# VH-VL binders against FAD synthase (ribL), part 34

Target 1, 153 residues: FAD synthase (ribL), of Halorubrum lacusprofundi (b9lsn4)
Amino acid sequence: MTRVVAQGTFDLLHPGHVHYLEDAATYGDELHAIVARRTNVTHKPAPILCAEQRRDMVAALTAVDEAHLGHPEDVFVPIQRLDPDVIVLGFDQHHDEADIAAALAERGIDCRVERASGRDPRYEDELLSSGDIVDRILKQRGSDCDGAREGQR
Below, E stands for the ipSAE of ESMFold2; O stands for the ipSAE of ESMFold2 at other seeds; V2 stands for 0.75 times the mean of E and O plus 0.25 times the DockQ between their complexes.

## First folded at step 18 (VH-VL; framework fv_denrakibart)

Design j5 (from z5 with heavy chain K101R, light chain R60L; at its last read DockQ between E and O 0.86; V2 from the best seeds 0.74)
Fold by ESMFold2 at other seeds, last read:
Structure j5 (fold): chain C 153 residues (1-153), chain A 121 residues (1-121), chain B 113 residues (1-113)
Amino acid sequence: as target 1 above (153 residues)
Amino acid sequence: EVQLVQSGAEVKKPGESLKISCKGSGYSFTTYWIGWVRQMPGKGLEWMGFIFPADSDTRYSPSFQGQVTISADKSISTAYLQWSSLKASDTAMYYCAKPWRFGDRYPFDYWGQGTLVTVSS
Amino acid sequence: DIVMTQSPDSLAVSLGERATINCKSSQSILYSSKNKNYLAWYQQKPGQPPKLLIYWASTLESGVPDRFSGSGSGTDFTLTISSLQAEDVAVYYCQQYYRLPHTFGQGTKVEIK
């Protein structure tokens, strides 16, 4: 059985996440998803949801055989534990495949590095990022606490 | 030299708690699973479960899930097997063992000397 | 769980004769894309912990005498001791490490006839 690893924040789930995980699953027989810890998400705003909730939501997806929490100090710990055959990067993840492969080889991990395909929108008004979902919520609900007063003449 | 050194033999009564240990040396303790294997008197080997000390990820055989606790203290390179309430049927030899590689799909290349646990009366 | 069944349970052979132990898994333990069978053999001499003899069904562990060999694939595996010596009196176990839990066979006791 070919073991595949996918990694990500997986905050507010959206069809882009589902596509990524479904595409990653096609590379093997078991898909393990690693959910990043808040302390390891420094390049963008902290996730809204706690890691355990994000892990449990990812674990419920049909494509995912098991979901794991990332390690707070060393992102390679769960990868060593699993010793996967394939790691699949997200389409938009800004990692050099060669640099990741070199880091894996340095640790003795014999693992192929691949990149998932992207997901184009299929429906009008579809949101394909957690940030876009947050922005939509703030525009539709975030300003009504500071909106116009009613009943005052 | 890779070594797994287990705590000494134990004689206990039913209902008592027990925690036995396995200290690893001569290798990177945190990057290898370390497992426990039971051998009842005159019987074969039974895989109980193992732990990955770097993140404490722990897996149990269904036969032992909820029956024992496997843990590790990576600061002293030691794994543990513990019972909250021993039964006479827990009388057995208990081995710790490690695979030759860090993933979970490898056989055990080093074994501890064993800890005999006797539970009677 | 993958059940591992050994045969025979006990085997008596004369010194210098061939001993053959069989191990059958309840499902395939062949990782076909890498062509590896995830089967190990262990020797347990009286009063000692088990010792790894063979892994990947046929690869001899370092320091193990070449009178030991392993063969088979998929679900059917064999450990052979080509010329039994007195120090080979032991119980032999197969183990699959393809999927958790990593189950053992029930063991085969080898004795001198």
Scores: ipSAE 0.703, ipTM 0.871, lowest interface PAE 1.4, mean pLDDT 92
Fold by ESMFold2, last read:
Structure j5 (fold): chain C 153 residues (1-153), chain A 121 residues (1-121), chain B 113 residues (1-113)
Amino acid sequence: as target 1 above (153 residues)
Amino acid sequence: EVQLVQSGAEVKKPGESLKISCKGSGYSFTTYWIGWVRQMPGKGLEWMGFIFPADSDTRYSPSFQGQVTISADKSISTAYLQWSSLKASDTAMYYCAKPWRFGDRYPFDYWGQGTLVTVSS
Amino acid sequence: DIVMTQSPDSLAVSLGERATINCKSSQSILYSSKNKNYLAWYQQKPGQPPKLLIYWASTLESGVPDRFSGSGSGTDFTLTISSLQAEDVAVYYCQQYYRLPHTFGQGTKVEIK
């Protein structure tokens, strides 16, 4: 049994997340998704939803065999626990494949590093990021003050 | 050298609580699963479950889910098996064991000496 | 759960004779792309914890005598002791570690006839 790991924030779920996880699942027999802790999401806006809720939503997706919370201090803890055969990075994730491969080798993890394909929009008004969903909500349901939706200060 | 040292034999009455221990040494305690195996008198080995001490991820055999608690204290490299209310049927030898590699798909290469638990009225 | 079934339950063998223990899994435990069977054999002597003998169905653990060998693939596995010695009197268990829970067979007691 080939074990695959995917990782991400998985805040407000969208078709890009589903595509990533479905693509990752094609690399093996068992897909484990690691949901990042808020403390480890410093390269982009903090997630809207708590980690446990994000994990539970990801676990419900057909492509995912199990979803896990990331470790608050060491992102490699769940990877060591699972000892996967393949790690699939998201299409636009900021990690270098070479850096990840080096870190895995340092820890004795015998694991291939791959990157998922991108997802093109399939519908004209489709939102493929959690940030776009948040922006849409703020524009449609934000305050009556015009500055609240577009203000910079 | 790798060692798993278990707490001593216990004689208990039904309804009492019990927590037995397994102290690991000579390896990186937090990055290996620690498992518990039951052997009832005259019977075979039963995989009960194991814990990954680094993040406390714990997995149980369905037969033992809700019947025991597996835990670990990383600061003293010790795993625990505990009962809140012992039954006579809990009378058994209990072993702790570790796999030879991190990850959950490896056999046990080191075993503790066993802890005999006797539960009788 | 993957059920592991050993046969026979007990076996009496004369010193120097061959002992054969079978283990069957209820589903395949072969990782086909790596050609690894996730099957271990353990020996347990009276009053002692189990000792790992064989892993990946056929790989001998360090320090185990070469009279022990393992074979089989998929769902059918065999432990062989080519020439039984007195110190081999024990109960032998197979275990799969392919999928949780890591179930054991019921054990096979080997005695001297």
Scores: ipSAE 0.698, ipTM 0.869, lowest interface PAE 1.3, mean pLDDT 92
ESMFold2, look of step 18: ipSAE 0.658; ipTM 0.859
ESMFold2 (binder alone), look of step 18: mean pLDDT 93; pTM 0.945
ESMFold2 at other seeds, look of step 18: ipSAE 0.644; ipTM 0.855
ESMFold2, fold request of step 19: ipSAE 0.635, 0.681, 0.614; ipTM 0.855, 0.860, 0.847
ESMFold2 (binder alone), fold request of step 19: mean pLDDT 93, 93, 93; pTM 0.950, 0.949, 0.949
ESMFold2 at other seeds, fold request of step 19: ipSAE 0.687, 0.686, 0.690; ipTM 0.864, 0.865, 0.867
ESMFold2, last read: ipSAE 0.650, 0.671; ipTM 0.860, 0.861
ESMFold2 (binder alone), last read: mean pLDDT 93, 93, 93; pTM 0.949, 0.950, 0.949
ESMFold2 at other seeds, last read: ipSAE 0.672, 0.677; ipTM 0.865, 0.862

Design j6 (from z2 with heavy chain R98K Y100W K101R, light chain R60L; at its last read DockQ between E and O 0.87; V2 from the best seeds 0.75)
Fold by ESMFold2 at other seeds, fold request of step 19:
Structure j6 (fold): chain C 153 residues (1-153), chain A 121 residues (1-121), chain B 113 residues (1-113)
Amino acid sequence: as target 1 above (153 residues)
Amino acid sequence: EVQLVQSGAEVKKPGESLKISCKGSGYSFTTYWIGWVRQMPGKGLEWMGFIFPADSDTRYSPSFQGQVTISADKSISTAYLQWSSLKASDTAMYYCAKPWRFGDRYPFDYWGQGTLVTVSS
Amino acid sequence: DIVMTQSPDSLAVSLGERATINCKSSKSILYSDKNKNYLAWYQQKPGQPPKLLIYWASTLESGVPDRFSGSGSGTDFTLTISSLQAEDVAVYYCQQYYRLPHTFGQGTKVEIK
């Protein structure tokens, strides 16, 4: 049983998240997804949804065997608990694979580090980031706009 | 040296509550699962469940889910096994044990001395 | 749950003779990519907690005499004591740690004679 870990914020779910988790699942037999706590999201805007809701939504995805909350103080706690065989980084995640591998080795975690493939847009007007979704909502629903205005839906 | 020291023997009546303890020392308590194993008189070993103290993630055997509570207090390196209402069938030796590595797919290399729980009218 | 079944329930073996204990799992506990069988053997002497003897089906724990050996793969496993000593009188348990719950076999009592 090859155990795979994927990690992310997984706020407003979009096709990029689904692709990431599906790709990560191909690296092994069971996929564990770690959902970052709000306190761990330092490189982008705070998530809209609470961690428990984000975890529950991720757990419902077919590719995911189990979803876990991250640890608020030490992000390696759930990784140690799981002792995975493979960690799959997201395509656009800024971490250096070598730096992650070094941090794992420092903690005695014997684990491969891989990176998921990217997802190309497949549909016109497809949104592939939580930020784009938020922007669309604010543009269309951030005022008393009527539903008949072109480009404001 | 690694040690798991359990609380002393208990003699209880049906319906009473009980919390027994297992104190770990000589290793990093929070980064290893710690488990509980039941051995009924004259019977074999039964895996009850275990807890990861760093984040309190807890897993139970289906046979024990809802029958006992496993918990830990990492500030004092202690795990607990607790009953809200004891039954005569809870009479057994209870061991705590830890695996030799921090993941959940490893066997137990250190065991506590055991806590004998006797429940009788 | 993966059920672990040991045979025999008990055996009597003359001092210095070979003792053999079998353990069968209801499902494979072999992780084929790493060629590891997630099986442990424990020894429990009267009045004592269990002691780990063997892990990964065939690897001896430190301090365990080399008269103990483990073999088997997949679903069928064997603990062998090549030359039984008086101190080996105990109950022996197999355990799988492949999937939760980490179930034990029912135990095999080993006696002299």
Scores: ipSAE 0.713, ipTM 0.870, lowest interface PAE 1.3, mean pLDDT 91
Fold by ESMFold2, fold request of step 19:
Parts: C-alpha cells; structure tokens; sequence
Structure j6 (fold): chain C 153 residues (1-153), chain A 121 residues (1-121), chain B 113 residues (1-113)
C-alpha cells in the first residue's frame, strides 16, 4: 500500500483543490490530506475557516482517505507519524521540490516528492482560488454588510 | 539503552477506575508510536491501539474503541492506558511496546515488562 | 480488519528437529511496489514479554539465532526453527503491520516432545 500525503490550507473549497487531491490520489493507494493550521499559513492571507471545519470538509472528498490537522509548531510531525511513500505538492504551491526532498531526507523520511498538475478553467466565470472567491463575495455582497455595520453618524 | 518501564501490578474490583503507565527512556519518546497490547489469561496477544506522543494522534482497534483511553504526557515520556469502570473480563496482562521507526507500519522492537491487572469481586 | 490465522495451535517437536509454524492473512499484506511483506514474528517465553524475531516476513532481527527463518508472501507465511533447542520453548505469534489495526495471530505453542 503506497501512502500519499497532500498538504494545503483548503480554506474555501474550489475546483482547484478537488483537482489537486484527485491528482495526488493517483500516485498511490491511500491519500492522506494534511490541513494547515492558521499559524502555519504565513505566505498568504489567513484562512477564513477554522482548521477543524476545513479538515472535515476535505475528509468528505471522495479522493481523500483521511484528513489530518497539521501540527501548530512543527509541520513535519504528521509527516513523520504517517511516514508516507509520496508527498504531492500542489501545482501552485510555493515550495521547491528539491528543498522539500532535502528536508525529508534530513529527518530520515524515505519519501518521493511530486507536484500535481494544474487545473485549467472549464467554465466561464469559474473561480479557482479561495482568494478569488473572497474577492467575489466582497464585490457582490460587501456593500450590504458594510452599511449594516457602520450605522453611526 | 531503550527501556519501557511499566507501573506495577494492580488488584481492583469491578466498577473501579484504573490508569496504568509506561515510561519510555533511551530514545526520542515523542517521535515514535507507543502501543498497548492485551494478553488475557491463557490467551494470545491483542493489539489495543497506540498513540503518537508528538501530536497525541490516537488509534484504537475496533474491539477496544470506547472501552479504554490511551493517552501520553510527553513532558515525562509516559504513555497511559485507562479504564473508567473495570470489568472482571479486563483481567489480563497489559504490555506497552514501540516500533523501531516512526510511522505506523512497523513492528514492535521493544516491549515493557507488562502490568498484571486483576479484577475480581 | 485483516485476520491472522496460525496453525497449528500447538506443536511438540523433539530436540534438534525442525519446527514449522504457518500464518495466513485474510488479505494480502504484500506491498508489491517495494516487494515487502508487512509480517512480523514474535517469540514469547513463559513469564516474559514478546520478543521480535523476524520482520518483513523474512528479515531476522538483530541478535536472533540463525536457526530461525521466515518465508512466504502475500497471504501465506511460515516460521521455521531448523533445529529446536530447549530455550525455544515458547508461544510464537505472527502480526501484520500493513494496515490498522495491527492484528496478531492467535499464537502457536511450541514444546519439546
């Protein structure tokens, strides 16, 4: 049984997340998804949803055999616990495959590093990032909320 | 030298609670699963479950889920097995054990000496 | 769960003779890509905790005498003691560690005839 690990924030789920996890699942028999803690997401805006909710939503995806919370202090703890055969990076993830492979080797983790394919847009007006979803929400719905909250003058 | 040292034998009555311990030394306690194995009198070994102390991830055999609690205190390198209400059928020898590598797909290379739990009226 | 079944339940063997214990899993425990069988054998002497003898079905643990050997693949495995000695009187267990829960066989008691 080839164990695959995928990692990500998985905030507001979108078709890019589903594609990533489906592609990652093709690398082996058992896909484990690690959901990053808010404190470990420093390269982009903090996630909107709490880690437990994001983990539960990811766990419900057909491609995912199990979803896990990341460790708040050491992102390699769940990777050591799982001792996977393959780690699949997301297409757009900022990590260098060689750097990840070196960090795994330093920790004695015998694990291949791969990168998932990207998902091309399939539909007009499709959103493929959590940030784009947030921006769309603010554009379409933010004025109504702002008026209700700023009623003092 | 790797050691797993368990707490001493226990004699209890049905309905009492119990917490037995397993202290690991001579290795990095937090980066290895530590498991519990039951051996009922005259019977074989039963895998009960294990815990990864670094993040407290805990897995149980279906036969033991909800029947016991496995926990760890990494600050003192100690794992625990607990019952909230003992039954006579809990009379057994209980071993802790660790695999030879981090990750959950490795056999147990070190075992504690065992803790005999006797539950009788 | 993967069920592990040993045979025989008990075995009486004369000193110096060959002892053979079989273990069968209800599902394959072979990781074919790495050609590894996730099967261990343990020895438990009276009054002692179990001791690891063999892992990956056929790899001898450090310090274990070479009269012990393991063989088999997939679902059928064998522990062999080529020349039984008095100190080999014990109960022997197989265990799979391929998937949780890491189930044990029921054990095989080996004694001297």
Amino acid sequence: as target 1 above (153 residues)
Amino acid sequence: EVQLVQSGAEVKKPGESLKISCKGSGYSFTTYWIGWVRQMPGKGLEWMGFIFPADSDTRYSPSFQGQVTISADKSISTAYLQWSSLKASDTAMYYCAKPWRFGDRYPFDYWGQGTLVTVSS
Amino acid sequence: DIVMTQSPDSLAVSLGERATINCKSSKSILYSDKNKNYLAWYQQKPGQPPKLLIYWASTLESGVPDRFSGSGSGTDFTLTISSLQAEDVAVYYCQQYYRLPHTFGQGTKVEIK
Scores: ipSAE 0.706, ipTM 0.869, lowest interface PAE 1.3, mean pLDDT 92
ESMFold2, look of step 18: ipSAE 0.688; ipTM 0.857
ESMFold2 (binder alone), look of step 18: mean pLDDT 93; pTM 0.944
ESMFold2 at other seeds, look of step 18: ipSAE 0.671; ipTM 0.858
ESMFold2, fold request of step 19: ipSAE 0.686, 0.651; ipTM 0.868, 0.857
ESMFold2 (binder alone), fold request of step 19: mean pLDDT 93, 93, 93; pTM 0.947, 0.948, 0.948
ESMFold2 at other seeds, fold request of step 19: ipSAE 0.687, 0.644; ipTM 0.861, 0.852
ESMFold2, last read: ipSAE 0.706, 0.673, 0.695; ipTM 0.867, 0.862, 0.864
ESMFold2 (binder alone), last read: mean pLDDT 93, 93, 93; pTM 0.948, 0.948, 0.948
ESMFold2 at other seeds, last read: ipSAE 0.669, 0.700, 0.697; ipTM 0.859, 0.868, 0.867

